Miniprotein binders against E3 ubiquitin-protein ligase makorin (MKRN). Designs and how they scored, part 9

Target 1, 323 residues: E3 ubiquitin-protein ligase makorin (MKRN), of Arabidopsis thaliana (Mouse-ear cress) (q6ids6)
Amino acid sequence: MSDRILCKFFVHGSCLKGENCEFSHDSKDPPNNVCTFYQKRICLYGSRCRYDHVRAASNLPLSSDSESLDRSISTTPSRHLQQQGDNNDGDKSSNVYCIHPREYPICSFAAAGDCPRGNQCPHMHGDLCNTCGKKCLHPFRPEEREEHTKECEKKQKHIEALKQSQDIECSVCLDRILSKATPGERKFGLLTECDHPFCIQCIRNWRSSAPVSGMDVNSTLRACPICRKLSYFVVPSVVWYSSPEEKKEIIDIYKAKLRSIDCKHFNFGNGNCPFGASCFYKHAYSDGHLEEVVLRHLGSQEGETVITDSIRLSEFLGGLQIF

## First folded at step 2 (miniprotein)

Design s1d (from Bn with E39F E43L K46L L49Y K72L L75A E76F E79R)
Fold by ESMFold2-Fast, scan of step 2:
Structure s1d (fold): chain B 323 residues (1-323), chain A 87 residues (1-87)
Amino acid sequence: as target 1 above (323 residues)
Amino acid sequence: DPSEIRQLQEKVRELRKAIDEAEQLLKSGDLETARELLFQLLLAVLELYEEAERLLEKGNPEKAEQLLEEILELAFRIRDLLEELKS
């Protein structure tokens, strides 16, 4: 049993305790142990819990946001079903109620790694998860097994990515990015069109600066300081990537998040966004209507062209002659 | 490809005409239309710059380099006009 457990919040870039954290901020240390309090529905920390919340819930549905404390739902493991008027010897079977195997909780010690009682344990041991190496898969809940496998694989990929990202230095300031003093500074700023690493602060400072005179190719606002390739947006990330597929996933997740936020420059139709249809932010009018592109020119129609508030780049390039 | 160079040249010529129109709108006091047009032109010039740079990485470096310089000049014209609108 290791005495150093990887901090869950450090893995997600949100730990505010720094050097005072009780858990390890070294990605080489093993990930969190299973939360036994969560399995018994006693854990009061919810999403702030530093141990893994492995699902051991019954078949009964829960409506609360937190499963850690809801006494009205699972105070009794099985329903008593005293609705039967007739109760024969054959129905009563040794005066004991039959509990379906799905209702049995798995052994929390085996789920955390290794049970000291081994095969002599009176509790049901879960099946081995090949990704985390723990006996945490319930034999009779296939839906939960599949969900655990998906989440466990995502978690291990993230931990591996974090480990591989530890030594990456910013191309501008030359500091190791994930070793910076504050959580806000421990982020990469990804450019979509190149693979040069920058900390979020350096690339944001670059983009807010006036172009440097005498730099022929690198004089544009959105050019990479190193290779001159143009990228419209800077994507913040807690981890770096090892493949083009991983890079795309990081960018797509960030784009999806921004689509829920109203664009400040568009300002509900009262402003003008320089990015138009290429903007990652939401372009919605005050009534919730999304920005609409109207045709500038339809066929060979005569008369004045119609100009919209939003024009797609490819559409604009094809229509430049109408100006 | 000579065809891609010719298409880019045509787009650069049209972009220059549109910038001239935006400048005339700015000088005539139609600031709202000028601002809208200039933002659209800024997006267009950045797209053309990226296209010219990709052509530099392929087989026509001399002509692509010339177009890249022309596109950069147009980008600076757009920035100057946008800065004038702020003032």
Scores: ipSAE 0.000, ipTM 0.177, lowest interface PAE 16.9, mean pLDDT 64

Design s1e (from Bn with E39V L42F E43I K46Y E69R K72M L75A E76L E79R)
Fold by ESMFold2-Fast, scan of step 2:
Structure s1e (fold): chain B 323 residues (1-323), chain A 87 residues (1-87)
Amino acid sequence: as target 1 above (323 residues)
Amino acid sequence: DPSEIRQLQEKVRELRKAIDEAEQLLKSGDLETARELLVQLFIAVYELLEEAERLLEKGNPEKAEQLLREIMELALRIRDLLEELKS
């Protein structure tokens, strides 16, 4: 058991086993994204599986294809060619089935990282993905190659971000955030207007320390405890950022995630959402038609657009299932 | 949501059957196949744990809590089988 596979759930901050996990919690170890269950016909998730369903090497009619074509002649034209000069030369080639190389399965073992048959394998080995180091790219399916490359680059970027985030401490509790005891605690709470690090619990506790209904200034609670810069939203993240571009990506992903979730209050047009057009969740009718979305924008002194909501979001966001 | 609870119950039943298969492979001495299967089942059970925890705050916490306990039991069972492969 010297070889280890990177724990998928550790990468996403969801591993419940901690140090007792059978998979590696060392971000240096390689991830495995090929579904071995699909190859054994026992995949629990079907088309919803998060692992790549690679076509396994099988008893494909490669050896029988030429033999069935050579042996199974449904018409015997040579026996009757001498009777009349019917123009049949063009018919013969257009009725022959040919297996395109695109239809050949790639070796699932090579696609998973290592093929025990090596260069003696009778099945096509995929091209090397430089990101994951696996021979998983089908030579004749360019659309699958592009899809894999995009997903693989995203995974590698996330693993690298996770590595760089390991030593970041919460400014309130002073614990290393990604080293906390429970997976729910191994999350950052990002503020949009400053770069002070907080664990999700500490920043949310700070904001939820709001006094009983009657205090008129939610703005004070939405200010950073350290620098006092106002940020309307706390953005949960399992990784920290090294650049403004990375920070923007994290924030945009969070906003997009909320917009992809059907609003339970709108209920496909059958209910009433109290937040209307200001709701961050998806307002779609049962026929798939989207309700009009209107974002409220305010100009900042620095020329940046600040999105505000006139609704008391502290109760709304705290009550919604996001993570 | 009752339909989400039923879908999770179905996935839990399928996971239990796959663990039973892994135990049979261990008993038959097919250790390599058992290892491959158990590794994938360990990844799968963690997805189900997240799904069960998510449902715990929705409209039927008692059934979600029961499913969470069942999934945790299956996770421990997978761990024990993987530890048996180490020795």
Scores: ipSAE 0.000, ipTM 0.176, lowest interface PAE 17.9, mean pLDDT 64

Design s2b (from Bn with K46L E50F E53W E65F L68A E69R K72R)
Fold by ESMFold2-Fast, scan of step 2:
Structure s2b (fold): chain B 323 residues (1-323), chain A 87 residues (1-87)
Amino acid sequence: as target 1 above (323 residues)
Amino acid sequence: DPSEIRQLQEKVRELRKAIDEAEQLLKSGDLETARELLEQLLEAVLELLFEAWRLLEKGNPEKAFQLAREIRELLERIEDLLEELKS
């Protein structure tokens, strides 16, 4: 039924309301839930709003910019601007001036999905976005069109991935991962070296089962429980993948997040990280600079180099013993 | 792979002996032969450093760390001898 709208927080794995949520947690329901209050500039929920905040073009972008600064110190407009009947076919009480079409606002109602005035609307209707089905693409702002198209395609791809992930079961507990009780449990734990599905809790529990002497980097506990392939990191994800490219994207996003966190094993240059080049965490020295790569040049002739190479391991693993 | 690690350890020992030979050639005044040998050894030691790097990625970090430290020592010796030849 069209009366139920997909919860945007559920899509990102962050909805805390569970079964009491007034929005749908069924990926089959439509994700198009535009906030009309935001389009009227009266929405008070900001980032907590359950409806999509679709931006409408400003009525006066040039004037708005001027309003923030000093105006009219002896600016006499000596312009008798042309009436843009073909560009601004709106109200006859409107401004009699030439304005670039990119500065015209698009109809907020059409951008939200449906304009009650249809083809008789005096405002410019945006072009149809084939992904979201809304007339939200400004005909004369190509940078905004490109931005919307990219974000809209990403959102739709994510929703499709979520839909395709619904029936995937954990290889350990055999439950459908996205059907688990709490949002923290509705996550996959990806292993980099194999494609066996696990919920985040089961694979983390497997890895936290420390032996008597503690775990080393090559511990059996860092191997897949099914195929025994070694993967140093467990990558949390709210969706599964259908291709190696999708898997790489999920892993790369997580790597980018971890690169902001100092590596415990590297310990600001005072320790040795057993993961080396494979480590997802940040390798930074105590003064804040990142672990560096040294290039070696072997010259056999003046101006010639025979070998150019990187020797990160000599800096990292050599311990800089005279330091 | 234990056999791969053993082969790399043996290659490190061979390179160390070859560097000793290059040092002897330099000390005896055979500078041309010493330079040629050191340039070949520099190439070999850099290649071996990447093999040790691959051991880290393959899940043998303790042996990779040990080998990398030994390889770094060899690299520093070669660079020092090449610098001496320049002077």
Scores: ipSAE 0.000, ipTM 0.143, lowest interface PAE 12.5, mean pLDDT 66

Design s2c (from Bn with L42K K46I E50M E53F E65L L68A E69Y K72R)
Fold by ESMFold2-Fast, scan of step 2:
Structure s2c (fold): chain B 323 residues (1-323), chain A 87 residues (1-87)
Amino acid sequence: as target 1 above (323 residues)
Amino acid sequence: DPSEIRQLQEKVRELRKAIDEAEQLLKSGDLETARELLEQLKEAVIELLMEAFRLLEKGNPEKALQLAYEIRELLERIEDLLEELKS
């Protein structure tokens, strides 16, 4: 029987083919298969390719010279003497081919795990990667070895997290979250202050069902449906966590993405953000200066107003544990 | 609402007295009763803190914020006393 290969796009929550996909949507199937077409520079799929694109040969793009024209050449300011043959002893054999070992491609079969040709293979075999178990590390490209090791460790950690997350059910709809029909539905909605699992749709719908509109405390108090702990932001994730450290990493990645986006409520200092110092978005003035964290009350003395901009209820609950 | 602020102030006073009682039980060596009382007070302090935050949007948000900080102080006292029970 044919070995099923885990769909790369399913792993990232972006596969649109669903049950018609020719690759596996079962996280138990192996994800690591090397694209031999990419190594030969003939892969037509680019980022849509279902196989791993591993660098093995010189990737000089002779057919696409419309870019990468920026280059500067340094001169030799400290040496005026040019070699005209002063150090030529006349007997030198200069018939070197000038090919660096780093330009040799590694065996694509060995890079995929096992070469059927073994010791009879005419191609250079890569060194073993202890994370993925494949002979994919080029002996003469230390920068690519380091890059592969870092990305391989991240990829394997992510795949392990997907496996551990497969059976997690949404506390509202009771469906297995990673088994939902669309990529948008195959996401968890993490609450920062508790560990109750929700699919992104259910927790967003819960928060959007508030009867009060506007910028009052009741509309901004976003309690967990189960434990009632307040979390101002819902963090979307394609994986769940097994430790507080993993949860923090997921939240920090999301915070980093939002910190690149100007907060619409802060509006470059011309508005007021109800989340204050707890806001994940960037609070920057029009000159680029970041907001100083200050305790403030926002809004009028009558009716419903925005909450304070530097205080989060979860920080008042920070020392409290249920266990 | 001024009446809601006053009701919260009264509840905060009651909570503080209950924490003082738990501390006295700890001092007298009645550790089991102190632990049970402190666990019950944790639920009450969370409810009062949420009420203080709801009142932040009403006519005296400065007073509501002051009460929120007082309630946070009481939560910290409860956690400190529970930590002493571990020792």
Scores: ipSAE 0.000, ipTM 0.363, lowest interface PAE 11.6, mean pLDDT 65

Design s2d (from Bn with K46F E50L E53L E65Y L68A E69F K72R)
Fold by ESMFold2-Fast, scan of step 2:
Structure s2d (fold): chain B 323 residues (1-323), chain A 87 residues (1-87)
Amino acid sequence: as target 1 above (323 residues)
Amino acid sequence: DPSEIRQLQEKVRELRKAIDEAEQLLKSGDLETARELLEQLLEAVFELLLEALRLLEKGNPEKAYQLAFEIRELLERIEDLLEELKS
């Protein structure tokens, strides 16, 4: 409405928003309008809904409070509840009189954060993960606990790195790199031999500004624009680093990806790669034999980068960095 | 905060894309991959619903309410696709 609507929770003395409530706390204002979503059986808030839940075609007096009746909220707990009441007859893992607790699924609401049913939830709530603060660790599946903990710590480290990286500016364009318009543009271009920050586009543009007259691996164009240290490869990264160890990890992950891709310059032994043993790409002969590594030169030339899917199924459990 | 509402909107859009992918897998006959994806998306839907409910307490309840409605629509879509897999 354009006019203020009376807060029903204030009427019952239970509004938690106080003076910040978007609905009126003045009894002179009209009561809440009927919730149209509840009329269509699609309101998700139950007793938290700010509009009145009134059943259509009901001739019996109803309570002033909105009834809690939402299939979406109770779907997962309800499906798992009846298995806890079973008399052990279905389990045959070790003894007909023994149900392994590991067979019971964990409450997905508690695993996602907070269960709206709280202590009244009939489903098993997991143990607290100290990294994500969610009750997502199954008490009886130690292998899943270890897998979650490892994945969760990795995700938390990445989120922390993103937070610490958000104010870093490109040394060339002076824009905050992670604030650029598109995901492809929100990437750092790391140089292996120095710590000056560049967005991926600026450092690639710098390196591509030379005419292709010949391959000069010691060219000043492969040197940092700021400090002039030579780095043969530009490593794309969605985060910056705070330690040499973190930088090495980022570079090593990128090297591992490129090691699966045949080097175009090496061309199965039929060509000459100007980066030699420092090349990040795979130097394999046509018979599958790998070139012997002799460390002499640093490689920094960028190759094609494929954008991976933004969605990982395993990440839905933690709800972190999926989107 | 408006930024928290915008982030939730972005997550809802990504969830919708994932459901579209699951529907495409089902139509192409990759039933087991579709089922696995849909079951995992069911967990994501519940997480987003809880985020929308938490945002009701921080202001702009109308926008949080709208997002919860959209999340319910996505939940029903996931359930419908899982039911098709049972046929």
Scores: ipSAE 0.000, ipTM 0.126, lowest interface PAE 19.1, mean pLDDT 63

Design s2e (from Bn with K46M L49F E50I E53Y E65M L68A E69L K72R)
Fold by ESMFold2-Fast, scan of step 2:
Structure s2e (fold): chain B 323 residues (1-323), chain A 87 residues (1-87)
Amino acid sequence: as target 1 above (323 residues)
Amino acid sequence: DPSEIRQLQEKVRELRKAIDEAEQLLKSGDLETARELLEQLLEAVMELFIEAYRLLEKGNPEKAMQLALEIRELLERIEDLLEELKS
């Protein structure tokens, strides 16, 4: 069987291809940490790319230097300039004859996991990343090593979360959520105020079982079916959480996504959003300026201490207390 | 912040050029590379939206809003090209 690569977008719940995706939607398959776009010189992220920027070796062999590297894996390259590098060196200005170790191409096969050439490979093999198990760390680019380590740890943490989430059952339909028939159904619907697990379909069906009154944000349908705690938004997620910090991160990512979408209730300033400052959607006026979030002890009129009705919802959630 | 606005402008220009590259790859029949690039661009556009809206109240809201509108236009182009890859 060929190596299936874990779909980056499936891991984040944003894959548009569904069943036609050429990457794996099975969290057990390895992620690809090598940036093929960088090798083709079309990568958009530069040094901040989530995949490792590894330069493929040219069909022009590196001087006698690569022959020296054929004899060793990691120790000899650290001193590859000891013999052949003893020249003018070009201390005053850049020496055009000298290829700095930072510029040596790293083996893309070893960086992707396993090099079929092993220790006989003419290209420099990177150092082992303890998180992904690939020889993808360039020995002479500490900045890239640090960036890879950070991104690789994030990826593995998310993959682990997927594995830990696979046995979680929906409290309504009792099915394992990540084992459902379609990708759209393989999502959790998180409630902000409690930790009861629901699949996205069941919690959305629960909330839509009556016509939306528009102004009834405290509807019993927005309460958890089990504990009755009110949560105004359902947060879709492909993973469950094991800590409050993980839950907050999932919610914050979703909030950031919805901030790009105009709120239909706010209607560019012409309407009144019952969620106020707690709304996940974008409250922007027709000229594009965002609604100011202001909470004052005394409002502009003495009989009204809340500057807008839409802000009162945040009082129940404590969202504006720190402003 | 003028430097943050300029950085966002540069990222938006790079995104536009990358979308043009993806369109050329699609026209030349390199559908695999075009698909991979467009999926990467879809991720990037969301990050740029977040940055643009964060900058709306940081001293140059008119320019930040203009960039947010340009980013939305680029998102639509990415979605159109992904749909074209289906047929």
Scores: ipSAE 0.000, ipTM 0.226, lowest interface PAE 17.1, mean pLDDT 64

Design s3b (from Bn with E43K K46F L49A E50R E53R E65L E69F K72W)
Fold by ESMFold2-Fast, scan of step 2:
Structure s3b (fold): chain B 323 residues (1-323), chain A 87 residues (1-87)
Amino acid sequence: as target 1 above (323 residues)
Amino acid sequence: DPSEIRQLQEKVRELRKAIDEAEQLLKSGDLETARELLEQLLKAVFELAREARRLLEKGNPEKALQLLFEIWELLERIEDLLEELKS
């Protein structure tokens, strides 16, 4: 049923999905030449979108304090300018208006990596992205170029991290972690206080072992099997790190990810989360309002009043700073 | 109170063993018994989390915070196993 709309890449002979394509490779089916999501500024597919990204009205600023006032002022002048402008230019015999190059679409073949028409192509080829090697950067849309560049650099950084992580072995099972049988097993378990590599399963199993006699501190949460440094939490990651800065970034991304996921136990204020304000997940009401959280300070040197047990556990994921 | 912390640590150890048992039941194909046990364990982990938070208020936050992190990890294990039962 998703095949009802004609594939634009198939029409030009460049569709790489063949028989597995989501869009129709039957010339009888109607083409949808315009991406309505792009016109409404909500298309997430970018240059890989199967529909044409036709330029809508000028992009609006991210925020406006008086959107209703801006709309009233913007709409009426635009309408009057259209009528007067067209009438004023009536003396030109050709009356041909130049469409700004910014509104021309770039060649989908070149944007995908290789245009079979090369220099003879009637469509505008995008500029080369040095990161992905594709001619996907629109020469006259700097905002789209910047957005692509940022996303492309993130993807390349991730690919390089994956390459560098391929040979890292678990200190417990000695297997290459990213070569394990299942996707769930192809994850590192980072300890915040040391750099010894473990797969997520081995470190979790080790920490679940019987308590060590001796140090009270190690009785519930086992220290690193190799160096015995105590880490309060195991951070799952699909990539390893080469520097302390990269490690911090992995931990920070994990913390941010948890804070973006709606807590199913809080259930938008209709449920009861036992972790309360300490929960790693997002506690948001149906209207988007966040539950108020007050950090509790540990180890007061003065007569500071601690009002609640409202501690954000994510603040201590990298270790206790007040300890 | 160190005795309250030790009692909570013992309850957490018992919860871990029960989760291991539920995982074995799931691996052996006894899906209904595994589901029933995991649902009971989900309630147990909630009670232990509340107890750990109560201990944070009594002025010995280091050990209580460490237990709360461990209880969180056990919650994640229960939720992962419940998701496997849906597939």
Scores: ipSAE 0.012, ipTM 0.453, lowest interface PAE 9.1, mean pLDDT 66

Design s3c (from Bn with E43R K46W L49A E50Y E53K E65I E69M K72F L75E)
Fold by ESMFold2-Fast, scan of step 2:
Structure s3c (fold): chain B 323 residues (1-323), chain A 87 residues (1-87)
Amino acid sequence: as target 1 above (323 residues)
Amino acid sequence: DPSEIRQLQEKVRELRKAIDEAEQLLKSGDLETARELLEQLLRAVWELAYEAKRLLEKGNPEKAIQLLMEIFELEERIEDLLEELKS
């Protein structure tokens, strides 16, 4: 609660709130410059109060529009008390001796999920992350909040994908892929042109199988064992997909990783890659120039995009540009 | 960020109203005007999806995801109306 923080006005005998004061009037409680914030609401007031005092002296009057715009409007005691506080004696009215709220650590217990001290905790509790349900967002470190939000969303999306993938069976060995004995075996081998599930080992074994007499062995081995659709690359994944968009995202992440590796068949322009434009590896010339591919962007005015296929917007969900 | 979410929500509301107008034009037999409007709205819905995806990457994913899903719903409505015009 905010009543656990020592009232600075009480220390100097100038607090006008009496029993209604939000801060402690017990000299044994810690001062405002230590454990200043306990809850989201008090953290907002503390930060605004300190900065408003600095700005009021330099740029703004003591009264400002930033004081609880949605709260305590209508001749509140808080505003009146601050007005009477403008006769502060001495330099102790400045923030010279206080650390910035940004420098206070948040409570580690609350950040881990639940603080055993609850609302009686002397440390600042972070804001609630709606994704993980933990009070782990620092009120005054926006960079950390943004980083956590991105990472947390990725983690929760991954956990959900793992849950949805638990019952997927390999079309060859019929085992539940994520239930296999070793982590190396708990991987899917995705084919780009069909949705038949395979564990990574079974599809790799299929592609390494003996040649078929009278057939193009390369074509046969790169075809899906079930539907015979050709897929030149096997994409390893620890999760399966529930939509074409999720599949595209998995494939594109793998492609992005491979695009950092020079294609051995292209050999810096000196060779010929059998996969051509479908190759996942980097096709770069010796001078670093990338092999030209047909690039079209839906909505681009610069390009030769006179004929662009009608594409459902959901196909863009994977974070890729069309063409 | 909250102000960007609110601006996108307003744009989505305006897009929905425009789709309703296109649907009324189609029902009233003004097929050419309906087609022109729907093609413009298809461009607009793609632009809004790009904006929603950018906001999703900036954090506050809950509202951005909800808006993106609503935008996909509107995109489907536009495509359905365009398909009806082909019949």
Scores: ipSAE 0.000, ipTM 0.297, lowest interface PAE 14.4, mean pLDDT 63

Design s3d (from Bn with K46L L49A E50F E53R E65F E69L K72L L75Y)
Fold by ESMFold2-Fast, scan of step 2:
Structure s3d (fold): chain B 323 residues (1-323), chain A 87 residues (1-87)
Amino acid sequence: as target 1 above (323 residues)
Amino acid sequence: DPSEIRQLQEKVRELRKAIDEAEQLLKSGDLETARELLEQLLEAVLELAFEARRLLEKGNPEKAFQLLLEILELYERIEDLLEELKS
């Protein structure tokens, strides 16, 4: 149990194993360690791997048994025949150490955070990544450095947000949201127009409630239970925010996911979307151009019953009710 | 109640269309967008199932039951697509 690894899929809100997960769902545990199998080019999990895939040298290119065999071959077999074979290839008498610097793999132990050989390590140590604190940046591969830096900053920001979100309680049920029993329950439901915290289930249950009065039911349901500010969409999130900028990022990421999907109510310009410019789905015409955004009030509160004969996209997109 | 049944029917129709879009995204190789959409649709289908069950106790239980069966079929379809993404 010592040295538990933070679940990669839990960090991204994608882990469906919940309490049965073999990896940690405690943000206090360290994030993914470097995948040694990937460094040996034998990782079978590919993009599903829970460990970080960093290209670095392994002093043990195969399992312990294979490495032991390789050492035995190097020590006891006919070295003369091996060298003669290499010479007979005819294509360069290149020493393995005489390769372009960008081809040198970095030390896998330093890339994982700490090399036990320290400054006396014979292998090339990567440069320090200031974000993760690991020596994982290859000195001669700027494209890999840039890729790592972007992904590492994104991952560490998310882990920090998870840590900051651990104690946030739902304003309705008063439970710590990220401590709930199932993955589906461990989500915040963000309202765009206020900062009151709700778990996804409580805010969606509020939205689906039928008040005694049929008048203004949609405005009541779309109003925050605490401050009564209107928000058309509930934004699910596995993390909370500490600043308006962080909140905007969460909302924008969710909008971007929905923005790739054509709005069925807008129907390429042939229909009418009840949310208009506030809709998170893509409003595109058949020729591909986007609907021009305009500032308009989208409320409909006329009549004995509010919003009849229309689909409410916030209800369609929201809803984690157990039946 | 007829208004509530009609609203649920329209939501079920939109859910079916959204599942079709998710399946097209999966077949076109946009696996991450398909997964995220399917996770959202899984939550939506559970909400519709809950609403259909509530309507079983109201004035048109036969139509509500028919909608519940359609919703359960859509739930299984979402689960199947999510299972394909695991492999």
Scores: ipSAE 0.000, ipTM 0.088, lowest interface PAE 25.6, mean pLDDT 65

